# VH-VL binders against q9umr5, part 421

Target 1, 268 residues: q9umr5
Amino acid sequence: SYKPVIVVHGLFDSSYSFRHLLEYINETHPGTVVTVLDLFDGRESLRPLWEQVQGFREAVVPIMAKAPQGVHLICYSQGGLVCRALLSVMDDHNVDSFISLSSPQMGQYGDTDYLKWLFPTSMRSNLYRICYSPWGQEFSICNYWHDPHHDDLYLNASSFLALINGERDHPNATVWRKNFLRVGHLVLIGGPDDGVITPWQSSFFGFYDANETVLEMEEQLVYLRDSFGLKTLLARGAIVRCPMAGISHTAWHSNRTLYETCIEPWLS

## First folded at step 21 (VH-VL)

Design kh55 (framework fv_nofazinlimab)
Fold by ESMFold2-Fast, scan of step 21:
Structure kh55 (fold): chain C 268 residues (1-268), chain A 122 residues (1-122), chain B 112 residues (1-112)
Amino acid sequence: as target 1 above (268 residues)
Amino acid sequence: QVQLVQSGAEVKKPGSSVKVSCKASGGTFSSYAISWVRQAPGQGLEYLGYIIPIFGAAHYNEKFKGRVTITADKSTSTAYMELSSLRSEDTAVYYCARVDFDEYGSYGMDVWGQGTMVTVSS
Amino acid sequence: DVVMTQSPLSLPVTLGQPASISCRSSQSLVWRDGNTYLNWFQQRPGQSPRRLIYKVSDRDSGVPDRFSGSGSGTDFTLKISRVEAEDVGVYYCMQGTHWPRTFGQGTKLEIK
């Protein structure tokens, strides 16, 4: 039958957000065991990403152990970064499809709707002061804040994203790359009408240069140096890019056309 | 300049809860963090936790085993520290202190409240 | 947790003479950005703590030149070049690099 599916939610989120996704999976792949992990819900999603990785790792180990044919990951928004780290730190993962739903894979630089409600002035130019400090790095949003105007601070201060992307050296980088390359398929989903992930091309490993011009994945040093295996995966035919216009950030897990086009084909 | 003003002294029974307030005046409340530190009579300083109001989320020293809750209300520029299941050893002066995020990377607690004495007795 | 150890715990000094307080951490306080987030606080009797020094050696605004900080990695020193009567109090080192933030036990400075 179908491989189990593990779902990892995003910032200020919980399992309730995925009720439509579960309906779609049940309709097209009846009998699939879907586990939506109820860890780091709501405000707890602001806990440091490495702490979240450890917690989710403990939860996924028994699920993977019971599924010798493999599992699929569906990881939404911030959850996509958690899943990237899981695939790198687990020597024995058996993930077939890693489906990344509008996740800021190269980082975030722009106001989020959630932060805008907490801080009414623009976060874009001033978050770097908070984020690139020991206090800021104890919060998940700062772990992937990537200010292109303070790239030196990002590279030196980031405790998570700069390391997992191979933008700063780490003793475990070679092992992390080997582990990540075990994945069957990397399915990248995102679009211009998301409204939260900025730039939206971050979901496809594109990002701003110092002039805020977006450079796509193939122009990134991370890709060109093959720091964690993107170039190798692309050459292997293992990267799927599925952009879709007209979808807002909170609708990726509840749009039927998106599901049928971008997710359903990868749930063997 | 930024000033932090705390609520008045409290006398509480063992097993009850106490909620101490810390009101900020001057500066932009959302641009810094608020730390909470306590000091038992004649003893040293002990760190309880902190909140970054802009994120609406806090970190707690594990020593307090889920007994401490730190919150912030941006509309009143006030941070709160609530400690539950009080014991006699929780008798202490409780301080709030600002963590600034300036261009110099000073970060440490540069402005402190006056302190709130919490006495736990039967 | 990072343990901060101060010595001496009691420091009697003669007015006008220098004083020195040591602080050692159980692990390096250098953060990944290359900065060391070691602070020094003064607490006068009945008052809130006051920060004197941040990042090992930088003095806060309004702190007299007679106070200086030095050190690196795990070994730090606060020096008072000429002790004055108003310097009486307890001095604490504090690390901001690692979670949870931790303080030394305190050094009580007394005039002989």
Scores: ipSAE 0.840, ipTM 0.923, lowest interface PAE 0.8, mean pLDDT 91

Design kh56 (framework fv_nofazinlimab)
Fold by ESMFold2-Fast, scan of step 21:
Structure kh56 (fold): chain C 268 residues (1-268), chain A 122 residues (1-122), chain B 112 residues (1-112)
Amino acid sequence: as target 1 above (268 residues)
Amino acid sequence: QVQLVQSGAEVKKPGSSVKVSCKASGGTFSSYAISWVRQAPGQGLEYLGYIIPIFGAATYNEKFKGRVTITADKSTSTAYMELSSLRSEDTAVYYCARVDFDEYGSYGMDVWGQGTMVTVSS
Amino acid sequence: DVVMTQSPLSLPVTLGQPASISCRSSQSLVWRDGNTYLNWFQQRPGQSPRRLIYKVSDRDSGVPDRFSGSGSGTDFTLKISRVEAEDVGVYYCMQGTHWPRTFGQGTKLEIK
């Protein structure tokens, strides 16, 4: 009776992270078929995002084919970008709710807990040297690194984010936009206490300008130009914004109040 | 400036594994990538893969995927290349080389180790 | 995979004369940033390779100005204006644009 749910994990993550989420879904929507995709786990999550999109696409096609009434996607952190691309490249997806759990939809520019864990010195201002190179672009984290002080390098070098956001032209852009617009609901979740996604408003398509002032979605060129359909979706009433304070990056998939407020209503 | 020093020659039997080290000195180890390239006797250069130590992750040439593992230990500024299920065709000199992410955008292998001869025979 | 083809594979040359090595790629080496990541390496007998040229035409520090690189897209040339005895060795072109990185077969430069 309930549409199947497909879960896509994030950076340095695996299916184990979603055990609480699955429990919540089972309690509120008993009988829901939930598939947590166990691909690109741990350090494999650093593989290029287009490679991950291809692998997840192959896993998702049979699930969607068996559910003519539609499916829901719950995509966490980096996984939200994978799902963004899936919705664009699949000309026959039947996704109803795309639930983006604290995903850097406009990119990342900040020393995350992950970067601090790898070494103690702030790398934010210098990471563009690595990321905007052929070597850097072969790693997922560089695919959505968005340095607002080197926007020309980001636009020219990004192999992923600049393309799916329509910030750089692509032959498939019109088809990708058409495919993305087939989604029933775009549910955006994030918050100021995340501690990893920087700026946290990236989860809501906000981002830094060249002075590191955050501009919200409606002030972004990608929205104003309707590059991949955000303005159209908002006009259709299909975008849901669900910010919540007090939740750290690793807790979005295990917080009951968040689930009840932001996720549960969209799992018909 | 930056030097890469590799471990000594190895003689291995078919089916075994070899682990070659590449120790960096000078510069900041985490600010560059380490590539691994091999050269069979009298033959050309073949690219195996590379690691970006700051990410702690490697990318492998599909030809060697499943047999090659590249790792890095930031505390000792050392990169490692391990090749398993060795065959006689794996007999080669194995090189590590630095990819510097400099202001010039060179992004090439500008500093090389001295090479490690790996011989696979009975 | 991008195939890199060098010619000639054997290059006998007289001391003081110029030498040229050609390198062709099976597809364009221009990366999305507009740069072409074509490198040239020299390997002297018994030594590790040494990079001479990066981005088609930029010389590495310490490389003599008698070495020059040129080309665009898929066709590249390394020139030595006046060959010296220490130039003996094998020369490789290498593309850094596409994964996996690939090398040409090598050109062995020998004194005639």
Scores: ipSAE 0.826, ipTM 0.918, lowest interface PAE 0.8, mean pLDDT 91

Design kh57 (framework fv_nofazinlimab)
Fold by ESMFold2-Fast, scan of step 21:
Structure kh57 (fold): chain C 268 residues (1-268), chain A 122 residues (1-122), chain B 112 residues (1-112)
Amino acid sequence: as target 1 above (268 residues)
Amino acid sequence: QVQLVQSGAEVKKPGSSVKVSCKASGGTFSSYAISWVRQAPGQGLEYLGYIIPIFGAADYNEKFKGRVTITADKSTSTAYMELSSLRSEDTAVYYCARVDFDEYGSYGMDVWGQGTMVTVSS
Amino acid sequence: DVVMTQSPLSLPVTLGQPASISCRSSQSLVWRDGNTYLNWFQQRPGQSPRRLIYKVSDRDSGVPDRFSGSGSGTDFTLKISRVEAEDVGVYYCMQGTHWPRTFGQGTKLEIK
């Protein structure tokens, strides 16, 4: 029998977006219990990420308790950051595969057509004024806004991403690292044609330097310092990288080839 | 140069709802947040919540969650505060106030509306 | 929630004399960016509140220099060096650092 699968959606999304993913899982792994969490839907996805982490944690605890063999997480877009924090704050999680679908793991810096309905025109260079304030940090988008031209403000103001990445110190950092390292596999998925996640390499823990040149995971201080366990996981053979071209941001959970190549192998 | 102009006084019955408007003039509406604060007669100031119009999203003081809704219409530069299930203790002057995201970090309600008296009686 | 405590709550002052209002917070108001988002407001009878001070000690445009703010961490003071008749009103401290934003109880300044 297959381990249960828990699905966490992304920004401005809901559980209804995963119908194709559920069809694929049912075809290849019949009998799998899949729970798509119906929390923080639509505009509620703008609530602070720590609030979302607490809500998803409360939903996930009874599912994990009923599955002593373990569970898998599939976490889409912003949901991948929620799952990162869940794995760190839960002292007793039993997650085998954590599958991150195009999530901005090192942050977001870019204006996209997806977000233009929120922003009157390109605001990439000016969004730091709103985001790196006590008001801005009460919205999820600002919790992972990472302006490479104002990195000092990001490091000091981020209430979420800088902490879970170990870019700023936190009293719980050692426990968060220990908990995160309990994961069986970290499966990272993303690609150059996403069109929303900027830079797309953020899905693989790469990010812009001050000149907007992308530095990959192994060149990041968070990796080199092993702040939350990436270097340890990579040495253990537990990190899987699965980039795929030709997939737009809203298609990661509905592309059969992507599912067969990057997701299916990790659903034991 | 920014001014906030609120709608006029309201008298409401218990159990009804009220919707107060706050129209901004001057400046760029999307560059700031609008906070809502109330003051019962002879009492101090109490924070209800705020909206960042550019995100289209609001956050509320836990005390009022479920009864208060703050919205914004960017096309008319107007913020709204709707309070439902009104009780006599909701009688107060309701204020809107601007939070500007300037380069000086001067956050914290620098421009206020004139206030709207909401009386809940009968 | 962060509790803001003001003292005194009633402050009778002679014209031309200094006045001082204390504000204490139940938690540090230093935000993670190193800034302290402590504000002071004045409310004259029948009027909307008016912000005098932001970030502990910065005066808003048009606020007379006789008003000054000081303090750090959890202890803050608003000082009026020479009280004028137009200073009559209620003064509130307010923290913007923590959610939800909270106000002190208010200090009523009256001329003796």
Scores: ipSAE 0.723, ipTM 0.863, lowest interface PAE 1.1, mean pLDDT 91

Design kh58 (framework fv_nofazinlimab)
Fold by ESMFold2-Fast, scan of step 21:
Structure kh58 (fold): chain C 268 residues (1-268), chain A 122 residues (1-122), chain B 112 residues (1-112)
Amino acid sequence: as target 1 above (268 residues)
Amino acid sequence: QVQLVQSGAEVKKPGSSVKVSCKASGGTFSSYAISWVRQAPGQGLEYLGYIIPIFGAANYAEKFKGRVTITADKSTSTAYMELSSLRSEDTAVYYCARVDFDEYGSYGMDVWGQGTMVTVSS
Amino acid sequence: DVVMTQSPLSLPVTLGQPASISCRSSQSLVWRDGNTYLNWFQQRPGQSPRRLIYKVSDRDSGVPDRFSGSGSGTDFTLKISRVEAEDVGVYYCMQGTHWPRTFGQGTKLEIK
């Protein structure tokens, strides 16, 4: 039988968004127990990421306990960051495939379609003022806002992303790395036509330098220092990169070709 | 300068709801947060929650979760605080206050509205 | 929740003399950026609160220099070097570092 699948949604999202994904899984892997976690839906997705990690942790513990052969995670958009932290804080997780579906793993720097309605001009250059404050850090969006022109503020103020990426020191860093390295496969999915995740290469641990030139994962200090295990995972053959053009941000969980190419092979 | 102007006094029955407005003028509405604080007669200040208008989302103190809703309308530069299931203990002056995200890191409510008296009577 | 404790709660002062108010937090107010988000507010009778001090010791524009803030970690002080009649009111410390934001009980300053 197939390992259970746990699905974690993204920003301003809910379990309903995954109805097509569930159909695809049922067609190719009939009998798979799929649990779409119905927590932090809609505007509750703006709650601080550490609060979301705690809530999702409580929900996944009994599912993992019932599956001694392991589970798979499919984590969409912001949900991919929740899953990054889950894998680090859980001393006993049994995750085989962690499928990160267009998630801003190195952060976000760009006007998002979700925020453009609220600001008439580009807000990306000024959002750092809000995000790198105690007030801003109480919202999930600011927990992964990564302004490449204010990297010192990002490193000092980020309560979440800078810590889980090992860009800022933390007492638990060694344990978090050990826990994360237990994952069987890290499957990274994303693409240039996403339109929300900026830069789109953030889904593959690439990101802007101070000149807004994208540097890929292997050029990042977090990779070179092996801060949370990316270099070790890559050497182990455990990182899968699956870029696909032509897919907008809200379509990653409902595209059959993407499912067959990037997700299906990892749902043993 | 930024000014915050609140709606007028309200008298409500127990079990009803009240919605207080806070209209901002000056500055850019999307560049700051609006906090809500109340003060019962002769008592100290109590924090209810705040909204960051550009996110369209608010955080509420645990005591008020489920009863308070804070919203913002960017087109009118107005924030709202709605408190439901009113009790006599909710009788208080309700204040809105700005949290500016300036270059100095001076967060902590530098501009306040004039206050709105909400009386819950039987 | 972080508990903010002020002392004294009642402060009768002779006009022209100095006044001092203490504020203690149950937890450090130093945020991860190294800043301490401790504020002091003044509320005159019948008026809205007005912020006097932010980040422990920085005065807001228009606040007289006779007001000064000091402290670190969990222990903070607001001082008025020469109390004037217009200073009558209630003074509150407030922390912005931790959620939820919390105020001290207030110190009522009165001319004796």
Scores: ipSAE 0.832, ipTM 0.920, lowest interface PAE 0.8, mean pLDDT 92

Design kh59 (framework fv_nofazinlimab)
Fold by ESMFold2-Fast, scan of step 21:
Order: structure tokens, then sequence, then C-alpha cells
Structure kh59 (fold): chain C 268 residues (1-268), chain A 122 residues (1-122), chain B 112 residues (1-112)
């Protein structure tokens, strides 16, 4: 009947956070097999993202193999970046809907609940010193730190995000693009009241320019060059944008109205 | 400007645990990382791991099979290294050292503590 | 793990003569940012290590100019142009590029 759903959590998170999401899916699509992956939970979510991608890959392969009709991914926050890389590195994935719940797809630059109490008002302007070093890149949060005032350092030092976005050249870029384009639907969810993802438009592939003016997806070089397939997916009608106001970062997976509006329609 | 001061020498029995402290003075504790390195008598330097206090997170050399735990208390500007299930082979001087993140890319262990001798009796 | 190999391991030198220590890494130490995170440390008897050189060739403040570092990729050299009595100690190379960080075995410099 319904395709299996695989859930990938975010930073400092675990499967317990998705109990409401599981309840909603069971109510609207009874009999759906939902697997919330219990890997890299809590503090382990700070492990380098490529390490997390490898671990999650090993977990999803048997699930996908048992579901010839395809699977859906629901990937929350940092987990959305893990899923981006999974879709690129897997030659044979059968993902229909990739549902990205408030994930920093173009990166993070700003004071967040995770960091705001540790620095003064200019916290975000100094984090590049730590993140764009070998030591910083050994933590997941630095793998998607994108300082628009130090774009040269981001491009050279980012071991993850700049590569999967095609902002930096990589030998596997052509294969990664081909694999990513196998996805049926890319469902992007986010909103202005998130309070953590900064800028919130990062969830929709928008991001700051050097003057901290947000440029939307269609103005990004990544999109214009079609570096990993966004332009092709949009032309195919495969990108869904579902912004919603009034939802804080920890509520995306537990808000019934959001589920009914943005997630439920894509869980065939 | 930055100085690292470590706790005093320890004598421990096999199977016990030791916790060495490293107190930083000067500079902003949250703006750098603290590495831990050991040196057995007459031997070379061996890297145990490091912590970035602002993330509250550490990475450990797997050689120690999960016996090492590195923590930091930002309120006292102190890093700690705990080594459990001690063996006689763990007898060594343990050092903490700062990793300074400079905008010019001057990353490395530039300031070191005085060392803490840990002796595990057999 | 990246293996760091130093040679020689024992270096007896006459005062005023030059000394040279080699360090070879099992993998390239050039990080993705184009920088090479190769450090040299000096440890005098009974003291903590002291960093002399970072990023292959940059001297730390207060390090005498008779110390110089050079090299690229996997092969690195520390040179002392004229050895002084205070230079007695063990010298270590160390890579910061790859996890885990690793040190060479050390080169013991002694006056003849």
Amino acid sequence: as target 1 above (268 residues)
Amino acid sequence: QVQLVQSGAEVKKPGSSVKVSCKASGGTFSSYAISWVRQAPGQGLEYLGYIIPIFGAANYNQKFKGRVTITADKSTSTAYMELSSLRSEDTAVYYCARVDFDEYGSYGMDVWGQGTMVTVSS
Amino acid sequence: DVVMTQSPLSLPVTLGQPASISCRSSQSLVWRDGNTYLNWFQQRPGQSPRRLIYKVSDRDSGVPDRFSGSGSGTDFTLKISRVEAEDVGVYYCMQGTHWPRTFGQGTKLEIK
C-alpha cells in the first residue's frame, strides 16, 4: 500500500522527537512502515556529516531494497543535509518524496538557540575562525556554517556543504547530480518564525549575499549553473515550496496543520 | 597572554580512573580548543583528543578504546581529561595545549600546560 | 592514521655547526584550504614542548631566526643554522591536517 517512510533527525535530536509525526502518519496513512533512524543521536549528531552520511547510508540500503515501489524521506533540520548527500552518493536510491523540514540547505549564518548564549551580539561574525579550520570541520555544525563575509574561506574549507551544493568542484559532481535527479519530489518546508535556521530562506535554497541581503534560489549561482540539478528539478515540476509562519524550529515535526498542509500530500 | 595551569601529580592503582584539570587564564576560553597529549617516560608524544568548549564537544583518538573523556567548564575556564581502566602502560606525563584560531590560519598547539605526572602502580 | 617519520632519531652536533632534521608523512598534509598544517616542537629536558614552527615555515614569536622550516606535501625539514647549547632537547614534527593528530618519533639533539 503506502510507501515506507524513513525519518532522519537533526542536531542534538533522537527518534523520540518524532512521536507526534508518527501519530499523524498513522492516522492519515494507516499501515505505513515508518523507520526513524536511531543513529548519531544527541551529542553524536556533532560527528562530521560525511561520517553520518555513511552510517545512515548503511541503514537505508536494506529498507530501500525491500521497497521496490519506492520510499519517502522526511529529514529534519541538519538531517536534511544528510539526506541531500545520501541522494547524491547512492547510485540506486528509489526515493519518491524527499521532504526537507526546515533544513539549512544553503548553510547557516546567524545567532541561534544553540549558540546565542555563548557569544556577544557579534557571535556569528567570529565563528568562521573556528569552523574554517581542520579542527572545526571535524564537527557537523561547521560543515554547513556559511559566512557570507568570508565566502572564500567557506568555499575552500567547507568539507561538506560547498561540495554537495556544487559550489566547489569535486571529481564525483557529475555522478552526484545524476543520482540526486532520480528523486521524485523535493518538498521544501520552512518559515520566518523558525528562530534557529538563519536566514530561514536557507530552507528554500535562498541565502545572504555579502551585504546580508537574502537572494532567493533562482538568483543563486548553484541554481543558475544547475550544479546538482535544482534548475532541472524545478523545470520538471518536482520542487514543492511550503513556507509556513508561526512555527518554531522544534515544532516542525509536531504541528498538525503543518503536517496536513505540507507533508501529508506527499506520502503516497 | 594565555596560560594553562594543570593539576598536580597523581598515583593510581590499576583499574582506577584519573581526572586531570587544565585551567586557562587570559584570553576568551570559548574562542579556542584544548588538546590533550601524553608522554610515557623516555617516549614520544601521543595525541589523546581535544575539546572545543563553545560546542561542548570533544573528539577522541580511538587508540584509547573509549577510555578517554574530555570535558570543559566554561564558568571556571577549565578543561578536564579523564582516563579510566588505568593500566601500567598509562604511566605518563599528561599535557594540555591550546589550539588558537587566528584569522591568518595560525592553528596549532601554541600554549602548553606544565604537565601532570600520572603513575599507575603495578 | 597518518604516520610521521623523523630522521635521524639521534643527532649529536658540535656547537656552532648546522643541524638538520627530516620529517616525512604517509599522506599529503595539504588541507583543502591550500594550507599545510605541519608544526615543529622543541622539548628541553624536564620542560613542556614549545612550538617553534607552524604552517611548515612560520616561526612563533620569540623563536630565534637560526631555526627555519621548509618542505611541501609529505617531506619537511627543520634546520638550525648554528647550534647553541640551549638547543639541546628533543624535536618533534606534528601534523594538524588529518584526524587524529600525530607526531614524529622525536629527534634527540645533543652537543658532542
Scores: ipSAE 0.839, ipTM 0.923, lowest interface PAE 0.7, mean pLDDT 91

Design kh6 (framework fv_nofazinlimab)
Fold by ESMFold2-Fast, scan of step 21:
Formats: sequence, C-alpha cells, structure tokens
Structure kh6 (fold): chain C 268 residues (1-268), chain A 122 residues (1-122), chain B 112 residues (1-112)
Amino acid sequence: as target 1 above (268 residues)
Amino acid sequence: QVQLVQSGAEVKKPGSSVKVSCKASGGTFTSYAISWVRQAPGQGLEYLGYIIPIFGAANYNEKFKGRVTITADKSTSTAYMELSSLRSEDTAVYYCARVDFDEYGSYGMDVWGQGTMVTVSS
Amino acid sequence: DVVMTQSPLSLPVTLGQPASISCRSSQSLVWRDGNTYLNWFQQRPGQSPRRLIYKVSDRDSGVPDRFSGSGSGTDFTLKISRVEAEDVGVYYCMQGTHWPRTFGQGTKLEIK
C-alpha cells in the first residue's frame, strides 16, 4: 500500500550506509519496497554526473513501471544532484516525494576535516583552476564546484550544475523544467552542523555571493527567474524545508529523530 | 620546476601485468593531473588515461578500460600505470606527462617523463 | 572519438626553408569556456615528446619564435619560418577538448 522508495547514495558511499534508514522505514511503513541503487559506488561516484544520471535512469525505469501509483526518491548528498537531473530528463517519471538529504543544490565551495585528504584548506581558493577545465569536468565533484569568486568561470565551464539550475541556457531547458515540475513534493533537508556541505544552506538553494555572504533561495536568480520551477513549486505548496541542527554529514541517514521529523511524513 | 622520472624498462610475458611508476619532483603534486600516453615502435602517440591526484581518481580511454589502472601516492608524489593481460601489441614506450592548471593557463602535457620501454614477448 | 588528421605525413625540407603542417579535427575543438584546447608536440629521435604550442597559438617557454601556431574550430597549422637541423623529428597535434584526448598520426620532418 506504500509507494516504493528508491535511494540514491552520495560521494564515496554504498548501500551499507542506509541500513538504519531501511530499519526506520520498515518500522513506520511496513511492507514498503525499498531499493538502494548499487551503482557508482565508492570511487565510481567520481564519474561525471551526466554518466551517473544515465545509469541511474536505466535502473529506475523498471521500478517506476511496476508502481503506477508513484514512487518516492531519497537522495543523499551528491545523490540529490543526480536525482535533480533525473527528474528533469525523464518525461514520464511518477515521483511523488523527492527527499533531498543534505545535498549541495546550489553547489559546493569549501573544505572540511572530513575531506581534508581530497580538499586541503589551501586548495579551496585554487580548485577552480582544475574544476573549470575539460579535465576537471570529467569528475563529479567538479560538476558542482561553485566558486563564488569566479562565478563567470562556473557559469561557462560547469557541465552539470549550471545547466540543471538553469544558470546557463540549454536547448532542453523548457522540457527539463516541465518534467521537474511533475514532482509531488520537494523535501529539502540539511543543517548548520553538517560540516561537509559548504555553505550548508546550499541544501536549501541558498549560496554565497561574491563576498561569501549567504543569500537564501528567494534571493537567487534561479528562483526569481523560475528557471527550473522552484518559484512555481513554492507557490503550489510543494516545497518542504526541514533544517535540523546537531547532525553531521554522515549521520543524516542514521538519525531517528531526523527520520521521524523530516522523512517519515513524506513517504505516504 | 616540475620533473617526472619514470621506472626502468621491462620485459614481460603475454598474459602478465606491468606497473610503471612516474615520480614527480618540484611543484605541488596535488595541483596538476598526470596523463599516460604510449607509443608502439615506429608508431604514433595513443592516450591511455589520466589521474587527478587530489581527487585520487582516474579516467581511462575505453579501449583500455578493464585492463589499465592509474593510481597516485600523494605521500611519495608518484603516479602509477598498471596494464594487465598483456599482449604483444602492448609493446611500446609508456610516457607520463603532467597537465598543468593555472588561472588562465595552458592545458595539455607540458612536462613529460623520459619514457619506459615495455616489451611483451613470448 | 575525435579524429585528428595531419598533412603531410612526410615533410622533406631544405635547411633554412619554411615548413608548414596542417591538422584537421573531426569536431570543433572550442570548449564551452571559449578556449580551443589544441596543442602541438615535437618528438626528436629517441626522445620524449616536447610541447611547443598550446591553445592553438601560445608558445611554451624556451620554444623559438620561428615556431608559430594558428587556426580555429577544426583547422589548425604549425609553421616553422626557417627550419634548422635540430628540428628533425615527428610533430603531433593533439586535442584536449573532448574525451578521450586524441593525437594526429604525426608528421615526420626530414632534411633533404
């Protein structure tokens, strides 16, 4: 009786990370068919995001076909961006709730102790040199690197995020917007103690301006222009914001209070 | 400036694997990419793949995907290219070369290793 | 894959005379940032390739100004205004815009 749930993991992640989430869903919605997609695991999560979107699309088609009443998506971290694009490229998706679990929806600009081995502090200001090149854009993390001090380079070089956010023109933009607007609910989850997603407000479509002051979603050009439907969804009452303090990046999928508050209400 | 020094020549049997090293000195190893290119005797240049050490991840030319593995050890500033299931057609000089990144700079292989001759013979 | 075609493949030239090598790509090499990722390499016998030109026309440090690159989109040229004995070798064009990176088949420059 419950709609199936499809889970898309994040950077350097695997299905094991979601064992607690699956327990919670089974407790509150027994009988729910939950599929955690085991594609692009570990280091393969660094493959270009458009390649990941194609692979995940192929995996979700048969699941959606078996559930004419609809499905829910729970998409964690980088996986939230995969799901953003998936909803835009599928002209026949039947997604009810798209639950974005601490995903950098406006991009990433920062490093943390958790990612120090990938992004040493000294590299943050210089990563744009690598990312905004043909070589850098062949890796997922560069596909959503959004340096607020080089916004012109981001807009021109980003092969993924600038396109799905409608920040740069694309021939398919009108169709992508129409497809994305088919979603029932956009549930945004994130918080100030995440420690990885920088700024954390990126999970709610907020982001840095050139002075590293965070501007919220309603001040973003993508919202004001309604580039892919955020303003339309908000007016429709379809956007849910669920911020929660005290949760680190690797704990979003294993915190019971978060599940009960932000995820459970949107699974039926 | 950056210099790339490769491991010495190797002779291998068909079906075996070879692992060539490329040690960088000078510059910041994590601030550039390392490409691998090969050249069969009397032939042109063929691109195998590259690694961006800061990401710890590589991309491979589909022709070699499944047989080639490129890795990097940031602690020793060394990149490696391993090619498995060797055939006589894999006999070639294997080169590493860096891709430099700067604010408005050049992209492409501006510094090359000396090359490593890999001979596959039965 | 992007095919890079060089012409001529064999280039005998008299010392002191000019030489010209053409490189044509099967697709535009202009990336979305407006830059063209075309490079030219020289390989002397028994040596590693050496980059001469990047971004169509920018010369690497230490490369003599008798070497020049030009072109746009899909059609590129490397010129040597006055060939010297040390220029003997094989010259390759290479595109960095599209995956996978590809090289021309090479042009062997020889003194007649």
Scores: ipSAE 0.829, ipTM 0.918, lowest interface PAE 0.7, mean pLDDT 91

Design kh60 (framework fv_nofazinlimab)
Fold by ESMFold2-Fast, scan of step 21:
Structure kh60 (fold): chain C 268 residues (1-268), chain A 122 residues (1-122), chain B 112 residues (1-112)
Amino acid sequence: as target 1 above (268 residues)
Amino acid sequence: QVQLVQSGAEVKKPGSSVKVSCKASGGTFSSYAISWVRQAPGQGLEYLGYIIPIFGAANYNEKFEGRVTITADKSTSTAYMELSSLRSEDTAVYYCARVDFDEYGSYGMDVWGQGTMVTVSS
Amino acid sequence: DVVMTQSPLSLPVTLGQPASISCRSSQSLVWRDGNTYLNWFQQRPGQSPRRLIYKVSDRDSGVPDRFSGSGSGTDFTLKISRVEAEDVGVYYCMQGTHWPRTFGQGTKLEIK
């Protein structure tokens, strides 16, 4: 039988967004137990990511315990960062496929159409002032704000992303790396027409340098130093990269072609 | 020069709700946070929570969780603090204060409103 | 919650003499960026609080240089080198490093 699937939503989102994804899974893998976690919905998705990690951890423990054969994670947008941390902090996770749907794995730096709609005044170049403060770090969006022009502030102030990516030292780094490496497959999905995740290559561990030139995963110090295991996973053949054009940020979980191409093969 | 002007004094019955406003003038409203602090008569200062207008979201001191709601209207540069299920011990002066995210890292409530007295009595 | 403890709570002082207020935190106020977000506020009778000091020792604009802050980690001091009549009021330390933000109990400075 098929392993259970756990779904973690994104910023300003809820379990309702995944109704099409559930239909697709039911069609191709009938009998799969799919749990869409209904925690930190809507504005509560702005709570600090470490708080969200703790809440989602409490929710996934009994699901994983009941599935000794393993589980799959499908984690959308900001939810992909929650899942990154879950895989690192859980000594006993049994995750086979971690499917990251357009998640800013190296961070976010951009005034996207989504952010402009929510926040009419662009603050891309000035958001570092808010985010790299104690007040800013008490909101999830600042936990992964990665201003390439203030990388020193990002490294010093980030309470979440710089730590889980191993860009800043942490006492638990060795244990987090060991735990993360237990994952069977890391499936990275994203694309140039997302319109929210900036740069879109952040979904594939690429990111801006100080000149806003995108450097891909293999050129990142995080990869080169193997800080949390990306180089090791790639060498094992455990990293899957599935870019797709023509998909907007809110459509990753409702596009049938994307599902069949990038998700379905990893839901054993 | 930023100024914060609060709404006038209120007298409320136990179990009711109160909504205090804090209107900002000067500066860029979305570039800072608005904190809410209260002070019972003859007592010290107590932190309720704050909002970052650009995120449209607030964080609340757990002591008041479920009773306090902080909102902001960027079009009028006004922040609001609503406290529900009022008790006599909620009688206090309620202050709004700006947290500026400047280049110098001066974070920590440099500009305060004049205060709003909320009295909870039968 | 981080507990902020001030001493003394009552401070009678003679005009022109120095005054000192101590503030201790139950845990370190050094944030991950290496900065210490300790503030000092003055509240004159019937008025809103006014920030005097931020980041332990930096004075706000318009604050007389007779006010100075010092300290590190968990132990902080506000000093007034020469007390003036206008200094009467309650002084509060406040930490901005940890959630939730917390204040000391306040020190009432009075002229004797």
Scores: ipSAE 0.843, ipTM 0.927, lowest interface PAE 0.8, mean pLDDT 91

